# VHH binders against Outer membrane protein assembly factor BamB (bamB): the designs that were tried, part 22

Target 1, 360 residues: Outer membrane protein assembly factor BamB (bamB), of Alkalilimnicola ehrlichii (q0a984)
Amino acid sequence: CGGARELPDLSDVGDGVATETLWTASTGSGSASSAYALVPAVEGGRVYAADSNGRVTAWDAESGERLWRVDTGRELAAGPGAGGGLVLVGARDGRLLALDAENGEERWVSGLSSEILAVPQIARNIVVARSGDGRVYGLDGLTGRRLWIHDRSVPVLTLRGSSSPVVVGNRVVVGQDNGRLVTLNLQDGEVIWEAPVSIPRGRSDLERMVDLHADPLVFRGVAYAQAYQGELAAVGMGDGRERWSRDIPGHTGMAADSRQLYVVDDQSRLWALDRNNGATVWRQDRLQGLRLTAPVVIGGHLVLADEEGYLNWIAPDNGDLVGRDRHGRQPIQRPPVPDGDVLYLLSADGRLAALRLVED
Short names: E, the ipSAE of ESMFold2; O, the ipSAE of OpenDDE; V2, 0.75 times the mean of E and O plus 0.25 times the DockQ between their complexes.

## First folded at step 5 (VHH; framework vhh_5j56_2)

Design m4 (from m1 with I37M S65A; at its last look DockQ between E and O 0.12; V2 from the best seeds 0.00; counts 0 for: pae E 16.2 > 2, placed apart)
Fold by OpenDDE, look of step 5:
Structure m4 (fold): chain B 360 residues (1-360), chain A 125 residues (1-125)
Amino acid sequence: as target 1 above (360 residues)
Amino acid sequence: QVQLVESGGGLVQPGGSLRLSCVASGFTFSDYESYAMGWFRQAPGKEREGLSSISSSGRSYTSYADSVKGRFTISRDNAKNTVYLQMNSLKPEDTAVYYCAADYELFGSDEYDYWGQGTQVTVSS
């Protein structure tokens, strides 16, 4: 949207929550596009991050010491995903690279059918990747050999980018551009169930856009999916049946704790919903006008980053904006990644920061 | 963190009965949550065997292995966050370590996400 946005005045926000910077690092050039899914990954006491120029770096999570850095020579647009001794990154040219987590050496490369804009996942020695053409791949973690493919046609008009698959147990949950949530068997890619979250409506391609652009969230046996220009739905993982739905469109992302589901709508309003029935607990409207990241639960707070480089701290109980601290002046396009009481924050310029939550 | 703690195991004579309990922590039994609770056992030198499962849903869907069908009954108490396995007409062949398991994949997977440490059941004259 090319229109001048009025930013909210948040000068009165207190400092009830702050962060201590443990260490900072540079990933390189950062992200060339907001459509890229370049995010830090935390695994095994290490932090991995990639830049759009093809550099992948590993740091010690505690000290911030750089362990290794490699140049893949490819424009990277997704990742890393980390697990199973691998660091997975996706390129614009459709190449999925698996690097050794220990030393960054290339283990295998697999060619997918189109650009990779979703974070690759790995579980049980199976790599799950999604290409921009809507295809989902299961690959052998050791060899990169294709095990299965799930192919769904994408609508003519879709949002730039793709939601990342979520792997839970032996299931892969995928939000599709057609507004449907699908669960696949991790081993063979077979459809276990498919549920409509939003149904395309209207005459024009634009009106019919109901992309599940936000990453689906699976929490305690329930899958939550949010559609662009559509609905938010809770679906039982067991049977694929809708439990509840709300007219809360969005594309940013979701988080949950034991009580509530937190979602950002297309107007940058933050909602807390009862995760069981979808009832509104509270709504925070003060952040309207900002481009927010998905909410993240850390400690006893919610945190959302924005394009001005701030972390916005929200009290989960009532939705109060209790703190706002700035980490540079560059946009933060991806949510901070939590690990214990530490947040790993990647700015658009490639700055990576490890931040410890400090509560008053 | 989800934890499962089994209890109620012990020595019993053939034909006797035992009631195993599994107390879950880290999650609550709810009609709104979708998970399965299951009982497994493993005898020495044998593969782990699934015995029974129960859903978290209101109807409390249950399943049983043929080996225990008619003798064992799985149940839950939501208020106590506990799943039970009532074992009747016990046989020497039922001697094993019994495990409680929880999975947020409601049915269809043999791989449960959470396991207890197990409780020994010995059926002997």
Scores: ipSAE 0.007, ipTM 0.316, lowest interface PAE 9.6, mean pLDDT 89
Fold by ESMFold2, look of step 5:
Structure m4 (fold): chain B 360 residues (1-360), chain A 125 residues (1-125)
Amino acid sequence: as target 1 above (360 residues)
Amino acid sequence: QVQLVESGGGLVQPGGSLRLSCVASGFTFSDYESYAMGWFRQAPGKEREGLSSISSSGRSYTSYADSVKGRFTISRDNAKNTVYLQMNSLKPEDTAVYYCAADYELFGSDEYDYWGQGTQVTVSS
């Protein structure tokens, strides 16, 4: 029953970074599961969001005017991905839908082999999607025809939900449920390199779970991957060689700036690491016990949302918790989405807010 | 700081061959572990088309668009900081401005950070 977990006392922390609400909107019913990857997409001056009941909506990013809304008739569990004139959503029944970004008209639907719990991507007219059985698909953006499939055996026990592939340049970076990080050629799905991040250890299937559940982060030529019950590793994008690793398990996610990698561990402690060698710069423990989103870097600030509806503002240089401000009482389960000085915030009940940072 | 300079374009008859080169300055291919180099083209009135890509970080991986697979070959020479595109069996439809591009930072987009000025290839019929 709720309330069993000991939560930190943060009542002495003042307000956070000053923000101005530009607009608010409803995406519909929100997300039916914390395992769903329903995250706003910001593309071409528009914001797109989906609810789990099948609605997909577009808004003008500046004004918040609703441009279109469609009902797909399917339980949606991932997306949207946006680009190339498309809005991409993945359904619990394994169907990948491509909608016209201008009017929401369905362009095509393609069936994958399992549920879609990872955010689809598009680059260079190739849609990249991952199904829950671990397969990664490259699909033609115009027709939805399969161009390639990457298939790798998955462990007997794996976490519900999949990390989303990251498409960078001509590469697709995938965190696999077997603790390996793989990079595929975008155009033909051939493996460029594969790197072990964590090795399963322990006597039970539960103890041996090393899923790379947090989305990989690719930043300035390095891929960062975090295993659920294993290592955090930095891997060179060009050659797949490990640069460093740390014993910092977790599943929430990461962010980076020019100097530091920010990582949430499995106890909700926030680590700042030197991005180049993995050395600890600071660790913020005051949020331990909260269910946090991945950190977000915006405007020289670091922010994490939580299960109580707060934004938690952290100073990047020293890790100080400089403020907390509340945006409703519903959980925020996915990281806020930055775009310039604007932050898009989606709560579990489907409330979408656009916040502008004031002064800086 | 980072510059890409294409050369080797020109006029060629159908069925002929050209070799394009792209010389990079401001970094070395062997020392930059997480970048991709690519060739693109754009004909008048058409969208820019990605043709091929290659990693320069000490391991070589290549890819090709279907429109050029089997006819075009990408390669590199790390000692000269140069990426090549060998174009064989050229057709009038290959007439375009050809661009070399590099992406040191591989964030999830289809935009490359650095572009050359382009070199014209004309296949006369």
Scores: ipSAE 0.000, ipTM 0.175, lowest interface PAE 16.2, mean pLDDT 83
ESMFold2 (binder alone), look of step 5: mean pLDDT 81; pTM 0.837

Design m5 (from m1 with D31E Y35F; at its last look DockQ between E and O 0.11; V2 from the best seeds 0.00; counts 0 for: pae E 15.3 > 2, unsure alone 59.5 < 65, placed apart)
Fold by ESMFold2, look of step 5:
Structure m5 (fold): chain B 360 residues (1-360), chain A 125 residues (1-125)
Amino acid sequence: as target 1 above (360 residues)
Amino acid sequence: QVQLVESGGGLVQPGGSLRLSCVASGFTFSEYESFAIGWFRQAPGKEREGLSSISSSGRSYTSYSDSVKGRFTISRDNAKNTVYLQMNSLKPEDTAVYYCAADYELFGSDEYDYWGQGTQVTVSS
């Protein structure tokens, strides 16, 4: 259908925030699909990343020295998740692999009911993983044995890919394909609460799609969820009650600071909202037409990467696009990963870069 | 400022009981959404272990680790801004420093991270 997407004219935008490249590395062949959730993980002074061809690699976060690389022999589509001495990756064949964080040796493998397109998580020695059919599993971190399974009805039409669960304390927050946000007890998978974020509307199955595709964001006791073709809602973590909602559909993701929630909508406009009541503070429209990553807050700045390999720097207080700088010509499809003043940037072809913000 | 103070530790014989108290000051339990109190312990040379937690919200959530399930009970008294850990059938392996803490996972990685100074529990003959 339609013609080529129009890209914005950003030629007047300067260089932005100064960064120093600390190191670069290759993760291998990169990602076979933009629907795959292959994102670097930063944990314990190490960076982990995987490619679609089955490679998983660890680097020293400071020097970029490769510590180990293993070939799992499987097409990987999600991860890594890191913690508890484990590196977790999910495969297209439904296998969840737990690797030893020290040396990459396989500790266990568990089979899930469907492909794994959401980043596995670990907390309190429990691995949480979501399969493409919408099931959520709790697995023992030492053995990979199933502790619990949470299942739900699958809607008629759903997006490729899945939002990743968020583990907060003893709670697992899951954005479901049916437009509901659910929290589960980490230990036994029992529902603590469930909140409707969006209700399917419209005449066709496509118009009725309300998948909570963007990862939920939990910040200061509030869960934020955004439906593909529906609402953005703020929900109290304690009782599952809506605090506010806005008609801002999207699937890219969110970030927050102490005052504001930053959200990308389905037209690639960047909104800053008052975190407590949802009121618009500003909106940045100049990036409309680009495929953006979720925003990231780092070093007093707001940054989004895009399909052309740029970092787009935004002033948090007024939404001004203060700079753009390019890091290769390949798309950046997943949000850069902040750790202190360092930003880890993964391109679709598997190029990994560690950038430090330079304070002049 | 927010402060957590533990009390009730001491020396007990195997099979005995203790009741730990954690008094919160600088806020009331009902003023914060999803503010929760948990009990943790750390034995010499061991990692810190989460034992139990209880939510301050309307939907109560109580959890226990396998090592203490059936022997330890968490409870709260909102009028006294206090959370308790009733410890029964104590064993020598329960010897540790016990801490109460706000469950900061409900509030983010390092926002509202409140820990008490700890109280020693020693189980020996």
Scores: ipSAE 0.000, ipTM 0.207, lowest interface PAE 15.3, mean pLDDT 82
Fold by OpenDDE, look of step 5:
Structure m5 (fold): chain B 360 residues (1-360), chain A 125 residues (1-125)
Amino acid sequence: as target 1 above (360 residues)
Amino acid sequence: QVQLVESGGGLVQPGGSLRLSCVASGFTFSEYESFAIGWFRQAPGKEREGLSSISSSGRSYTSYSDSVKGRFTISRDNAKNTVYLQMNSLKPEDTAVYYCAADYELFGSDEYDYWGQGTQVTVSS
């Protein structure tokens, strides 16, 4: 994606949807790389965010008051994940840090085998972390002690970054760089099922890249995974069997509501698919040329951020681009995080904004 | 979030019948393709025991433990988003807290991600 690209003319887009800024804050230096998985986390009425220089900050979600800030002294590349009274951040040097959610004090540090570029997760007192070498770890939430490891080899060529594991109940869903989707038992890391989403094809390493780079989405018993240069597949969580697949390659991300799966392809086209059979409901092509974040469902709308600093608002029913509102001039590299009618938006420069959805 | 609420428990005489209900919220049976709903029980001082399960899918997969087979029947009402456990020919040994559970449909699995709070069933003369 290093070539010159033409940005779309979206000057005619209306203002059917807007946001009210509740508060703004600075996380510090922001993200040093687009490959880093630095995203806001919302938990327990607080917002947590980290910058690449190692600062982790907590704010009151409602007021925007800073509660605490700590400097880990490490280059952070992933997180935070929040839950279980912990704030989890991953460093470039392979260290996973667990901080106390209340005051930011370091609870434990665990060394993984490679850099951490996926957002750590926590559920049922188990921390799930993924290192850049393809390994997935289960760690004790209280001590950081390793409980289990799931080890899969990484292909010679892979996209920079790793999809974050998704924890649903007692299951860990992991999109692997080899194009396979795996579900693990949260407690012991045992493979429950593994399904091919895309099969590497071709002779060259480049052609064979089928990374499940986009975070898997689990919705109502179905796991959705999208492969770079590959397919989008729906897999039953119960048996690991493919329900349907589409030739919609991508690496950005997915969202879903009760009716539709929303997917961005490698051309920055937004698809709405019937979540049950994969049939195309609509496709929005106007955003081509933009680097989009994953779509997010909030209220009765979809929203995607872009590198120009805009939130792009889409009507879920027909795919109409109903509004754009700009939040700075810096790239937005991570999707806004929804909480009720509020979006938490982190820009590349480290600006964090709490935005309330305002509908006309 | 998936929530399960049990009801229908109580005191019954040996040989009597009860029907337990498990109302699920946070999902609908018809829209959840790969879920299982199961009934468990735990008596004082005993391990939790799986009794029966039913698929949320149109396949209508059901299973029963040997301890309740022939006496208990699991069923579902999709319109009410409810799973039932009809318990007939109840015995004192059936006294326990009964739990409803839901999970991704793993055939033969006793691992469930979502649990109700339980309902007490007491079989006594």
Scores: ipSAE 0.005, ipTM 0.277, lowest interface PAE 10.6, mean pLDDT 89
ESMFold2 (binder alone), look of step 5: mean pLDDT 76; pTM 0.784

Design m6 (at its last look DockQ between E and O 0.17; V2 from the best seeds 0.00; counts 0 for: pae E 18.5 > 2, unsure alone 56.2 < 65, placed apart)
Fold by ESMFold2, look of step 5:
Structure m6 (fold): chain B 360 residues (1-360), chain A 124 residues (1-124)
Amino acid sequence: as target 1 above (360 residues)
Amino acid sequence: QVQLVESGGGLVQPGGSLRLSCVASGFTFSDYESYAMGWFRQAPGKEREGLSAISSSGRSYTSYSDSVKGRFTISRDNAKNTVYLQMNSLKPEDTAVYYCAADYELWGDEYDYWGQGTQVTVSS
């Protein structure tokens, strides 16, 4: 060996699942930091994306026609979130901007207590946003007025609250930097339940980091959360009780289908677990060493993008690496976004591509 | 396997009250306590709509619709594996089949377990 990180030899892997490029576009300058959560949003037949230089753009999802582009004048670090006629972006300076989804005009701006590194959400005319200090805000979608704030003690060392909240029904699921998963009432921010996922261990602040950095995943009444240096847990949404847990630390993210939960660990191994009891179904080790995105389930396939611009296609039933295809040479740092049989792929330099799966 | 049985439906005059019950079986007693329960209805020619849900801790939630706000109340009795819907000030537009459902997701029509429904008819 002799390097910091050994990359796998994947030269024998074929081309993978056939895709047709529907269109490509530029979001602008891309992302100024790999820590930013600039990820496309697909809503109402439109695709929205932002660059870190302050541009926000909308395209027609089918044709790729640019519908509008605005310059917010701020360094953007998170979003967009889309819904309720709004496009929501969070800025490095703590400003949350709500733009009109039809024309990109600013509807309101609200200030949060620190940088916004988590994707804002909206449901039932309530905007949910998380600042880097871990606070979670509920804001009125029409006016941006603060409806509630949820705050708690901050650990001595944290990855800064960059996991995005998940809004399901009238509940907000938040993975916190103290290793706890919390569910809040959407309307008033009151805690419905709180569950430990991982407990800090070790003597140094670094060893004790258990941030729930990966976005929580809610599927069929279960919330899944993964701690940075701790455990992966499945928690019942109704009561906050742990259904199972595994010692599979990671920070990249998760996906699920009806039978299995797919998780990337801290060595870039991909696990498939039985969703009901957490038992290992398979593990794919061939991608170890790559910087991967969270897995995405699309069209009966499992796909992960990587730092070299590849899509890595995995068979869900057995974990076989069935193919790799390259979409430029720039890193893909955020998970591709599925919408039906279309996958939206954003490279670090701001190149956006819409790919349709083709059954070959 | 979970089974849900609704009862308490029937004919009622406008302005009247009914209390619907949903008895759950096929759970171990403690497993029922872990489920959220919801009530839904479907009128002829309309989509099924969520009315109310109650978590395992007893916190209740209602749909966004104002049509039942303040008139319908959900509750649960975990010792009897039963969820109730108290319906007051009934109107003819409340005529529908009412369904009980169970899951850990509180909203929508994506609950894993559903009852067969009980008819409520409010004559004008």
Scores: ipSAE 0.000, ipTM 0.137, lowest interface PAE 18.5, mean pLDDT 82
Fold by OpenDDE, look of step 5:
Structure m6 (fold): chain B 360 residues (1-360), chain A 124 residues (1-124)
Amino acid sequence: as target 1 above (360 residues)
Amino acid sequence: QVQLVESGGGLVQPGGSLRLSCVASGFTFSDYESYAMGWFRQAPGKEREGLSAISSSGRSYTSYSDSVKGRFTISRDNAKNTVYLQMNSLKPEDTAVYYCAADYELWGDEYDYWGQGTQVTVSS
């Protein structure tokens, strides 16, 4: 059904929110595929980014000065994750690389069972990685030695790509392709609880796809997960019990503030829900037809990037589209990464921009 | 902004009892949100130690330090947004500043919110 997608007319959108470009840089060739989880990482006053051709670069977050760049010689498909003095990138060939955050030197390489399409995480000297076959690994941060594996069967059909694990405290939250949300112990990989978000329904493999493709969100002790062709659910982190659920399918991602959960559905509608009970506060429909990134909360605004190269600014209180500013003509496939009042934006062509939020 | 205010500390004789209270503001015990409140203490010249914690969930998750197990009991009143520490059979070794803490990470080692502490002195 290759009909040209009709883009919404947003020419009337004002400039109530704008960004100032602090600096720009090139990561190299950008992303070879939208399925790749190549995103900037901000850690310790530095920005890290990788391109699909295997280059990993570090910049000073404030000045934009390039600190180091290395060529891994591998097709990279995920990362970087940054923490614990490491920069972690995943390759299409299933290799996970740990680089020294200070100088980019390779510390260790670990082979996983399949391509890495999720952003590796690190906490408490444990690296958490996910391979395309659904396996989740706990690795020693210093050596890359495998500590544990969580293995669940992957459905016959799944969306290309994997949600990234979320590490909170000593817990690893993983959205599985089977529509289940699981929490693991960070140290030993043991299942603490597992909750169904969506149950596969239908006769065909296609109908039964309920992948938790969107990254789970953990906010104030509640895990939020959204299923492809399924439900959005809030699950208590303490007991794994569902707090509420909504029939809001999606695969893009979520954000939250103290009051609301923000989600994008499969029709590119943006929802604000009461975080505690799932009630709809508002829905923004003007962005329909666009391929949106996950929403990001920054300052007093919500921002979503799109394939046309725009940042779309939303007022969190009522959902009004208050601003739209363009940053090139290339698609933005990954959400901007916030750090204070600065957004780090990576375009598909590999352009990295540091943008300061300017509010009138 | 989340604030924690401890009360109920004071001077007590060995073998006596005290009940500490911690009132939280800025957040409430909820059926929707999951967080923990706990009690810590720090004696002079010693490291701060965790005593007990209780979750916001209907089923109270309670953890006790071995040193106070059987003597101290943590409880909560959601309606008052208050956590309590009932301390029985107090010993001189229990002399310390007692702190209330709260965190949305039930399983974390560190708490994001802390009270100012209340002095408990056990002395004859």
Scores: ipSAE 0.279, ipTM 0.699, lowest interface PAE 1.3, mean pLDDT 90
ESMFold2 (binder alone), look of step 5: mean pLDDT 75; pTM 0.783

